VHH binders against Mucin-5B (MUC5B). Designs and how they scored, part 4

Target 1, 189 residues: Mucin-5B (MUC5B), of Homo sapiens (Human) (q9hc84r5073to5261)
Amino acid sequence: CICSMWGGSHYSTFDGTSYTFRGNCTYVLMREIHARFGNLSLYLDNHYCTASATAAAARCPRALSIHYKSMDIVLTVTMVHGKEEGLILFDQIPVSSGFSKNGVLVSVLGTTTMRVDIPALGVSVTFNGQVFQARLPYSLFHNNTEGQCGTCTNNQRDDCLQRDGTTAASCKDMAKTWLVPDSRKDGCW

## First folded at step 1 (VHH)

Design c7 (framework vhh_7d4b_2)
Fold by ESMFold2-Fast, scan of step 1:
Structure c7 (fold): chain B 189 residues (1-189), chain A 121 residues (1-121)
Amino acid sequence: as target 1 above (189 residues)
Amino acid sequence: QVQLVESGGGVVQPGRSLRLSCAASGFTFSYYAMGWYRQAPGKQRELVASISGSGGSTNYADSVKGRFTISRDNSKNTMYLQMNSLKPEDTAVYYCAKDSTYLWSGYFDYWGQGTQVTVSS
């Protein structure tokens, strides 16, 4: 099952349903319904500010977060000497391409394309600040995913599964229900 | 069987401190976000503080920011709420809650029995 986002607002679900959604807060891209493989979860934060950023310095970048077992991996972009570079935080600590811990591998292609692999599960996630792709084996994750990436069922009819367990008529309507509540963020939609 | 057991409540004078504990069992504790809710007499239940599965992210209600600190010890399956500079308006039953996800989904699927905190002179 492959889920993608590009152009900042265009999504393709695990079963290939396309839709457009423009959110400004944190949303669940995918999570396991039943915690079978370390409660694997993916989140997209549309406004990720770090403590070292100057408030006047402009709009905060996007970040893609991967939670697996007790590990927290954040993929985002930052400015280094006037150029965009990928930044990978593994349990809040910056790590370099080639880092691995507890069966999770991270790498960077070029300067901005970050990749996380969990080889034992056949899972890979790539992100460059604008485009992401998550690849999950159907054999392990079938009928056990929910979020903006939809269901991994090989059937588009159930892709627009909302947080309350109902199916929306449009996946755009479904996508907004995967908002992660956060009192730190004002003006979420 | 999921169980959440709160302890540490009591009666204290304004300005004092209390530390609440929540002992969790029946699930893989570090995989889930946890939170503390409270309900005061005549008021709706409110989320006071939440913490991600790793403990790397925390969130607080405006009414308690700077006074309360949430933490967890995943090796002991225990979550804590350190409450400093207590005020009479902090009087409530405090509930430990398990989120359905690793981050703050706001959808808590299990709750403890609650522990009473009374702040009075």
Scores: ipSAE 0.011, ipTM 0.346, lowest interface PAE 9.6, mean pLDDT 83

Design c8 (framework vhh_7d4b_2)
Fold by ESMFold2-Fast, scan of step 1:
Structure c8 (fold): chain B 189 residues (1-189), chain A 120 residues (1-120)
Amino acid sequence: as target 1 above (189 residues)
Amino acid sequence: QVQLVESGGGVVQPGRSLRLSCAASGSTFSIYAMGWYRQAPGKQRELVASITWSGGSTNYADSVKGRFTISRDNSKNTMYLQMNSLKPEDTAVYYCTADLPYGSEFYDYWGQGTQVTVSS
């Protein structure tokens, strides 16, 4: 199962349903329903690309967070000496490309494309501040995912599963229910 | 922003247990890493235990490992510290803290503290 986001607002779920959602808050991209493989969870923090905060303004992903077992990994892009560079925080500590710990491998391609691999689970996640992609084996994760990436069931009918367990008519409506409330951002509570 | 309020402190004899609670308001604490610090009279604050925003990773000071357990309930916006086998050296004011685990900017919030006294 592959879930992607591009253009700041375009999503493709694990079962291939496409939708557009313009969020400016943190949302659950994916989490295990039942903790079977380290309670794997993915979160995406969104913001406006520029100071313009209109409904039509472009949205940009700010950070991607990954939880696995006892580890938390944050992928973001920062400005270093006038250039954008990927920054990876492993349990809140900055790490460099090639870092690995407890079966999790981190790498950076070029200056901004960050990748996290969990080889034992066949899982890989990439993020460059613009585009996100998560790859999860169907054989391990089927019927056990929820979030904006939908269900990994090989059936698009249940892709728009909302936080309350009901299925929305549109995945755009489903996507907003995966909000992580945050009073630091107006409209995110 | 997060406002933190500690509770559950008190006076207890050695070997007994206490459970501290930290209630968060103002924003959902599931986005924040949480922790407990303590400060004994005349000493610097020290980290006792921490828990990541997801609740899946915990860390403990060597002095409390095996005796204290940190946990969180994101549905109740509350974090706990279960303190077992208390010792006189655990006497301190215990502070709840919350911080963001992402981005180049880190924000930290502190509660007002709750007193724990372990005396024979």
Scores: ipSAE 0.000, ipTM 0.120, lowest interface PAE 12.4, mean pLDDT 79

Design c9 (framework vhh_7d4b_2)
Fold by ESMFold2-Fast, scan of step 1:
Structure c9 (fold): chain B 189 residues (1-189), chain A 123 residues (1-123)
Amino acid sequence: as target 1 above (189 residues)
Amino acid sequence: QVQLVESGGGVVQPGRSLRLSCAASGFTFSSYAMGWYRQAPGKQRELVASISYSGGSTNYADSVKGRFTISRDNSKNTMYLQMNSLKPEDTAVYYCARETYIYTSGSYDFDYWGQGTQVTVSS
């Protein structure tokens, strides 16, 4: 199952349903319904690309976070000596391409494309500050995912699964229910 | 190099007003949400007020709502906290904070910068 986001607002779910959602908060991209594989969870933090905070304004991904077992890995892009570089934080500590710990491998391809692999689970996640992609084996994760990436069931009919367990008519409506509440962020409570 | 410099604290009587300022440098101020935290003697720190990138949205702790006003001037790289009707319970060190671009453990937080400014409300 492959989930992608591009252009700050365009999503393709694990079962291939496409939708557009413009969020200004942190949202659950994917998490396990039943904690079978380290309670794997993916979060995407979005913001406005400019100071214009209108409904039509472009959204930009700020950071992608991965929770696996007791580990937190954050992928973001930062400026280093006037150039954009990928920054990977492993439990809040910056790490270099090639770092590995507890079955998690991190790498940076080119200047900004960050990649996290969990080989034992066949899981791979990439992020470059603009585009996100997560790859999960259907054989391990089928019928056990929820979030903005939808279900991994090979059936688009259940893709728009909301936080309350109901299915929305549109995945755009589903996407907003996966908000991570944050009273410190504008409009995210 | 990110710097946030707080000023405007002092000792006042109950019912008086103070205005705190936070001067920012070393980053594009208009691209970040900002906030004010405080830590009272013997208590944990708390977020008092926050303001969005543009100043179009603000949020306040229930204990200060209606008395405190947060604002910003992006042309001066400065954030303010206007504190009216001060109470002894408002006595604390006030810290200026910039939102972090790093999200960890399911929480988005603010960075603390500088040593804060002391506000004491006593008779």
Scores: ipSAE 0.014, ipTM 0.184, lowest interface PAE 7.7, mean pLDDT 81

Design d10 (framework vhh_7sr4_2)
Fold by ESMFold2-Fast, scan of step 1:
Structure d10 (fold): chain B 189 residues (1-189), chain A 118 residues (1-118)
Amino acid sequence: as target 1 above (189 residues)
Amino acid sequence: EVKLVESGGGLVQPGGSLRLSCAASGSTFSIYDMGWYRQTPGKQRDLVADITRGGSTKYGDSVKGRFTISRDNTKNTVYLQMNSLKPEDTAVYYCAAIPYSEWGYDYWGQGTQVTVSS
């Protein structure tokens, strides 16, 4: 199952449903319904691309977070001496391309394209500050995912599963229910 | 791990200016979003301003146009320039280094007192 986001607001779910959603907060992209494989979870933090904070303003991905077992991996882009560079934080500590710990491998291609692999699960996540893609094996994760990336069931009819367990008429309506509360950033900051 | 130390607070008359500094030590400073928060006795901390890793800034409504946040990654320091100070700006000001994920820990400074009165 492959889930992608591009253009700051365009999503393709694990079962291939496309939709557009403009969020300015942190949302659950994917999490396990039942914790079978380390409670694997993916989150996307969004912000406005410019100083304008209007409903029509463009949104940009700020960071992609991966939780696996007791580990927290954050992929983000930062400015270093006027240049954009990818940064991978492993439990809040910066790590370099080629780092690995507890079955998780990180790498960077070029200056901004970051990749996280969990080879034992066949899981791969890529992020460059503009686009993300998450790849999960159907054989392990079928019927056990929820979030903005949908259900990974090879059936688009159940893709728009909301946090409350109901199915929305549109995945845009579903996407907003996966909001992660952030009390440090009032009003989706 | 990051340790933060604020400085530059003090007593100033209404209409005056102060510049707060927050010096970071420990982990790589450039990887954190940095923010200034303030707290008056008996109230929750509220956001004054923040600046992202990429230099994008946001301000609380009450300070917009009067305060400016900036960062210097070569000195591991974030600044808050406060102009046209009002008695209502009296508070303890805290510097924070903010993790990207909900599983990370915030790092907070000890706070610096700003008092605006005659």
Scores: ipSAE 0.000, ipTM 0.224, lowest interface PAE 11.9, mean pLDDT 82

Design d2 (framework vhh_7sr4_2)
Fold by ESMFold2-Fast, scan of step 1:
Structure d2 (fold): chain B 189 residues (1-189), chain A 119 residues (1-119)
Amino acid sequence: as target 1 above (189 residues)
Amino acid sequence: EVKLVESGGGLVQPGGSLRLSCAASGFTFSSYAMGWYRQTPGKQRDLVADIYSGGSTKYGDSVKGRFTISRDNTKNTVYLQMNSLKPEDTAVYYCARVFDYSGLYFDYWGQGTQVTVSS
């Protein structure tokens, strides 16, 4: 199952449903419903690309976070001497391309494209500050995912699963229910 | 997996003191920043205090000088000492595992403990 986000607001779920959602908060992209594989969870923190905070303004992802077992990996892009560079924080500590710990591998292609692999699970996640993609094997994760990436069931009709367990008519409406509770980012509820 | 259990809440009179404790398990406690946050009904959670793995601290403006956050890495516990309590400190207090750099907060919160300041 493959979930992607591009253009700051365009999403494709694990089962291939496309939708547009402009959030300015932290949202659950994906989490396990039942903790079977290290309670794997993905979060996306969004912000406005410019100082314009209108409803039509473009959104840009700020950071993508991965939780796996007791480890937390944060992928973000920062400015170093006027140049954009990927920054990977592994349990709050900056690490370089080629770092690995407890079955998690990180790498950076070029200066900004960050990748996290969990080979034992066939999982890979990439993020460059603009585009996100997560790849999860159907055989391991089917019927056990929820979040903005939808359900990994090979059935699009259940993709718009909301936090309360109901299915929305629109995945755009579903996406807002995956707000991380008590997000305190400016402009969040 | 990750578990945070708060204790020490209760009813106190204005000017009183209370100490909250948060027992953590399921992760390498010494490697993470920990914090206390509070919420009143209908409002978002706001920062009370954060403590980083190295021991440095950050406080919300309304509690500076009155509250003190501390941690004991051998006991996997973070504490909040609350002095000179005011009625406006009435809230549910939550313990959290915090990521400081990105401003991103995960859903690793305790169940919360009620603090009520009233005469």
Scores: ipSAE 0.000, ipTM 0.159, lowest interface PAE 11.4, mean pLDDT 80

Design d3 (framework vhh_7sr4_2)
Fold by ESMFold2-Fast, scan of step 1:
Structure d3 (fold): chain B 189 residues (1-189), chain A 119 residues (1-119)
Amino acid sequence: as target 1 above (189 residues)
Amino acid sequence: EVKLVESGGGLVQPGGSLRLSCAASGFTFSDYAMGWYRQTPGKQRDLVADITSGGSTKYGDSVKGRFTISRDNTKNTVYLQMNSLKPEDTAVYYCAAYTFEYGSLYDYWGQGTQVTVSS
């Protein structure tokens, strides 16, 4: 199952449904319904600010977060000497391309394209600040995903599954129900 | 095991008041933001009110000025004081505990308590 986002607002679900959604908060891209494979979860934070960021922080970049087992991996893009570079935080600690821990491998292609692999599960996630792609084997994840990426069922009828368990008429309407409430971000609830 | 137990729901006349309570266990309560959400049949859950670990509050537009959220960290309990209740406030009210740390959401939900505003 392959889910993609490009141009910051265009989505293609695991079953191939396309839609456009512009969010300004954090949303669940995908999570396991039943915690079978480390409770794998993906979040897109459209206004990422770390807990340690100052109140005067001029810029909060977009970030993609991966939760797997007890690990948290954050992928974002930062400015280094006037150039954009990928930044990967593994449990809040910056790591370099080639880092691996507990079955998770991270790499950077070029300067901004970050990739996370979980080889034992055949899972890979790629993000460069504007484009996202998640690849999950149908054999392991079928009937066990929810979020903005939809269901991995090979059936587009259930793709627009909302947080409350009902199916929306459009996946754009579905997408906004996967909001992650965050009282630290104005308007994000 | 994380548990959130709501209480205080019931039937009330328009203009009346109710106080909801949510007793939490199984996690470090003071580290979590607490919220109240409501859901009517056929609709998604809407945020009613939220209170951060530091005590900052936010409210949904339809309840501002009428509802007040508060927390007591010594009792591991969050409260929702609902005043000037209207028929459109009829819903199942859910207590939620969540923390957003290092890009990951850790959220827990109660089973919900029914609030009915009717004459």
Scores: ipSAE 0.000, ipTM 0.234, lowest interface PAE 11.9, mean pLDDT 83

Design d4 (framework vhh_7sr4_2)
Fold by ESMFold2-Fast, scan of step 1:
Structure d4 (fold): chain B 189 residues (1-189), chain A 120 residues (1-120)
Amino acid sequence: as target 1 above (189 residues)
Amino acid sequence: EVKLVESGGGLVQPGGSLRLSCAASGSIFSSYWMGWYRQTPGKQRDLVADISSGGSTKYGDSVKGRFTISRDNTKNTVYLQMNSLKPEDTAVYYCARGLYDSSGFYYDYWGQGTQVTVSS
């Protein structure tokens, strides 16, 4: 199952349903319904700000977060000496291409395309600040995913599964329900 | 926990060269920004050069074209090659480790400093 986002707002779910959604908060892209494989979870923060960023002058970049077992990996893009570079935080510590820990491998292609692999699960996630793709084996994750990436069932009828367990007529409407509450962000959309 | 040890400082004549080394221990070296700063008595520390985890470099205007920063992640060491040294380069040179976290970029560990004196 492959889920993708491109153009900042265009999504293709694990079962191939396409929709457009533009949000300014953090959303669940994918999480396990039943915690079978380390409670694997993916989040997209559309406005990833640091305390040093001035809200009035700066537009915060996107960040993709991966939770696996007790580990948190954050992928984002920063300006380094006037050039865009990928930044990967592993449990809040920056790591370089080639880093690996507890079965999780990190790499960077070029300067901005970040990749996380969990080979034991056949999982790979790529992100460059504008485009992401998550690849999960159907054999392991079938009938056990929810979020903006939809269900991994080979059946588009259930792709627009909302947080409350109902199916929306539009995946755009479904996507809104996967908002992650954050007390530090008010007026999220 | 984290320790930065500078070496390579000394006395050199104008126009000469020196190579500074900073050996790091107690951290995942390749993950961090590394930088060189210098300080003259009674003044603030100034950026000489820094290098990102990915190898991108920046130099202070006064040293650009004369100094080169590099890193060797296998040896956990950052280097500063200083060429065409001038009397105004006389200072204590400090190695620093930088990182990003939720509050932004900052330098969290500093070496003890190594003296560079450029004099006839």
Scores: ipSAE 0.000, ipTM 0.292, lowest interface PAE 12.3, mean pLDDT 82

Design d5 (framework vhh_7sr4_2)
Fold by ESMFold2-Fast, scan of step 1:
Structure d5 (fold): chain B 189 residues (1-189), chain A 119 residues (1-119)
Amino acid sequence: as target 1 above (189 residues)
Amino acid sequence: EVKLVESGGGLVQPGGSLRLSCAASGFTVSSNYMGWYRQTPGKQRDLVADIYSGGSTKYGDSVKGRFTISRDNTKNTVYLQMNSLKPEDTAVYYCAREWYSGSLPFDYWGQGTQVTVSS
C-alpha cells in the first residue's frame, strides 16, 4: 500500500483514491487502528506557502512526523545560506544521513529528499518539503490503517473512513476529520 | 500550571479489576488527546489506550475488549477501567497529554502508577 501527496493539496490513498484537500494545520496521515506494530503513525503539518492566508491560497507541507514505538522522527526543510536543505530530527535531535537507531534507518538523497526505513516492517517514508510518499506492506497493515491516507484494504469503497468510524461520500470531507488539535496554532483547535 | 496526577494502581490477582484515574489541572482533557501507556522493565513504553474529545478511542491489541478508556469532563479526569487482568498486564502505567495520538514528545507525562497482577 502506497500513499502520496504532491502540489501541497493532492492526495492518493493507500488503495489509489485521489482527492484534493487544503489544510493549514497538522493532520493524521496514517495511524494503526489497533496498536500492533509500535503504534506506527504519520502526521503532516501544513502551512500557507506565501503570506496570503485565504481559502484559495496554496498550502505547503511544513513537516512530516513519524511515530514508531517511543520514537519521534521529524522531517522538514530549512534554509541554509539561501538554499533548501533537509533536516531530520530524531527525538528532537538533528541527525545526519546514515543514522540508525532501534531498527529505524535515516538517509538523505541530494540535499532535500529525506527517507526513513523500518526494515522489520517493510515500511519506507520519503519527504522533500513538497512531496511525500509512504509505503506499507499490505500483508502487515491490511485492515489496520486510518487517516488521510485511507485504509489499506485493496478496496476503494472504505478509503474515506472518518475519525468517527463512518465513511464520507468524499475523501475531501474525510480528510478534515483527521485534524490534530493544537492550541499553539490559531485556527487549529 | 499543568499537572497530571495518577491514582488507582495496586496489586491484584489474575482475573481481577482495577480502575486508574488521571486528574488533570491547567488544561481541559475534553479538548486534547489523552492516553494511557505502560512500560515493563527493559521494554519501550507502549500505547494502552487513548481518547480524544470527539469520542474516538484506540486500544492496543492485547487489551482490546478488556480495558475501557473514558473521561469525565466535569471532573477533568481520564479513566482506564481494566478488567480480566493477566500477569502480562503487570507494568507501570502512565497518563499522558498527547500532542497527537501516540506521538512523542508528549506535552506532559504523569508520575506513573504500578499495576502488579500476581497470584
Scores: ipSAE 0.012, ipTM 0.211, lowest interface PAE 9.0, mean pLDDT 82

Design d6 (framework vhh_7sr4_2)
Fold by ESMFold2-Fast, scan of step 1:
Structure d6 (fold): chain B 189 residues (1-189), chain A 120 residues (1-120)
Amino acid sequence: as target 1 above (189 residues)
Amino acid sequence: EVKLVESGGGLVQPGGSLRLSCAASGRTFSIYAMGWYRQTPGKQRDLVADITYGGSTKYGDSVKGRFTISRDNTKNTVYLQMNSLKPEDTAVYYCAAEVYTYDLSGYDYWGQGTQVTVSS
């Protein structure tokens, strides 16, 4: 299953549903419904690209975070969009391209494209501050994902699954329900 | 679970400088962002500056060019260097942290506040 975002606001879900959503907060991109493979979770933190904070203003992804439990060890990898180079934080500590710990590999392609791999799960996530792509094997994650990336079921009818368990008519409406509570109080959508 | 302790406030003359520090302690999964807000009597709390773990910063319009926020991630501490202080900067300054728990649920924590008074 492949979920993508480009142009700062255009999303394609794991089952191929396209939608546009302009958020200004932290949202759940994907998480496991049942904790089977380290309770894998992906989060996207957004903000306005410029000082203009109007409804029509462009939104820019600031950071993409990956949460993964390996054995009894909880890992957080955060990919941060930088001015000149991508910055990867491993449990809040900056790491260099080629770093590896507890089954998680990080790399930087060129100077700005960050990549995180979890080979045991066949998972790969790339992010450069404007585009992300998350790749998850259907064989491991089918029927067990929720979030802005939708369900990994090969069925677009259930892609717009909301936090409360209902399906929205529009994935744009679904996307707003995946707001992380208390992530940012003022100016969040 | 997370406690924020501010220091560095005080009385200073116009044109002077102060450096505020805020140290986060306690059990937490990760601290994503830290920042400073200020409040004067009868007004809402306003953003002064914030900084993400990766170093991305945001400043309130009234302090741009005069204040600089920085962070020491190894100490979970955020700093606010305040230069060219004006009487209008007089306020209680609050440290804030955006913290994630083991399940990545986000929580905002606030310090007790530190008084900054700019007066001759």
Scores: ipSAE 0.005, ipTM 0.203, lowest interface PAE 12.2, mean pLDDT 79

Design d7 (framework vhh_7sr4_2)
Fold by ESMFold2-Fast, scan of step 1:
Structure d7 (fold): chain B 189 residues (1-189), chain A 120 residues (1-120)
Amino acid sequence: as target 1 above (189 residues)
Amino acid sequence: EVKLVESGGGLVQPGGSLRLSCAASGFTFSYYAMGWYRQTPGKQRDLVADITSGGSTKYGDSVKGRFTISRDNTKNTVYLQMNSLKPEDTAVYYCTTDSWYLGTEYFDYWGQGTQVTVSS
């Protein structure tokens, strides 16, 4: 199952449903329904690309967060000496390409394309500050995912599963229900 | 590793002021929203104030207009200026590093707390 986001607002679910959603908060991209594989969870933090905060303004991914076995990995892009560079925080501490801990491997291709692998689960996540992609084996994760990436069921009819357990007519309507309430961000709770 | 150290608590008379500080280390401070919570014995912790990485602030209803949260990213410190203190403000005040998502207990770090007592 492959889930992607590009252009700041365009999503393709694990079962291939495409939709557009413009959020400015943190949302659950994917989490396990039943905690079978380290309670694997993916979050995407969005913001306005520029100082303009209108409904029509472009949204940009600020950071991608991965939770696995009590570990938190944050992927973001920062400016270092006038150049964009990927920054990976492993339990809040910056780490370099090639770092690994407890079965989690991190790498950076070029200067901005960050990748996290969990080989035991066949899981791979990439982020470069613009585009996100998560790859999860159907054999392990089928019928056990929820979030903006939808259900990994090989059936698009259930892709727009909302937080309350109902299915929305559009995945755009589903996407907003995966808001992570955050009192630290204006308008996100 | 991650460490939060609160200071500035103490005994103060009603109507007085105190300034709490929280010195943070072991993480990229400017990245994280920071907050102050308070707890009275036998009760749950209540939000006092929080401040995003970008500087936006939010306050609990009981402290609005009296307390001000601020941060200094060059010193990795978050502050809580408390004015017009009332006896009901008596509590242990805790500094926290809220991550970007709620519900991940592991990622939210807490300080040891600092006691604020408002009485004569």
Scores: ipSAE 0.005, ipTM 0.182, lowest interface PAE 10.3, mean pLDDT 82

Design d8 (framework vhh_7sr4_2)
Fold by ESMFold2-Fast, scan of step 1:
Structure d8 (fold): chain B 189 residues (1-189), chain A 121 residues (1-121)
Amino acid sequence: as target 1 above (189 residues)
Amino acid sequence: EVKLVESGGGLVQPGGSLRLSCAASGSIFSDYAMGWYRQTPGKQRDLVADITWGGSTKYGDSVKGRFTISRDNTKNTVYLQMNSLKPEDTAVYYCAAGTYYLTSTYEFDYWGQGTQVTVSS
């Protein structure tokens, strides 16, 4: 199962359903319904690409977070001397390409393309500050994923599974229900 | 939106143990980070321990190895098990809840009213 996001708002679920959602907050991209493989969870933090905060304004991914077992890995892009560089935080500590701990490997291709692998699970996640892709084996994760990436069931009819367990008619409507609660006053949508 | 209520504070002798609990009411999901901070009069609040939505923990240097933070997301409760208490641990302990922001930096937007812990002979 492969889930991806590009252009700041275009998503393709694990079963290949495409939709457009312009979020301004942190959302659950994917998490296990039943904690079978380290309670694997993916989160995407979104913001406006520029200072313009209108409904039509472009959204950009700010950071992608991965939770696995008791570890948290954050992938983001920072500006260093006017140049974009990937930054990987492993339990809040910056790490370099080639770092590995407890079965999790991180690498950076070029300056911004970050990759996290969990070889024992056949899982890989790639993020470069613009595009995201997560690859999970169907054999391990089928019928056990929820979030904006949908269900890994090989059935697009159940892809738009909402947080409350119902299926929305559109995945755009489903996507907003995966909002991580946020105390920010400016409305998250 | 979210209300945090601490309990379990009290008076203990040096070397004793206490378990603090923080119950959250309102809409709080497993995606919230939770933490414990402490404050003595005239000083800033210091981090005691925090726990991410996924269970990763961080401890202040003075408590590492003695205190353990844990959470039960089904009960919306976070715990702080305090062992080998010292007089220097005397403080008001505050529970905090917040969301992830930027690069693994948590904003703690909700705070409890605090619970007093006194370690004295």
Scores: ipSAE 0.011, ipTM 0.245, lowest interface PAE 9.7, mean pLDDT 81

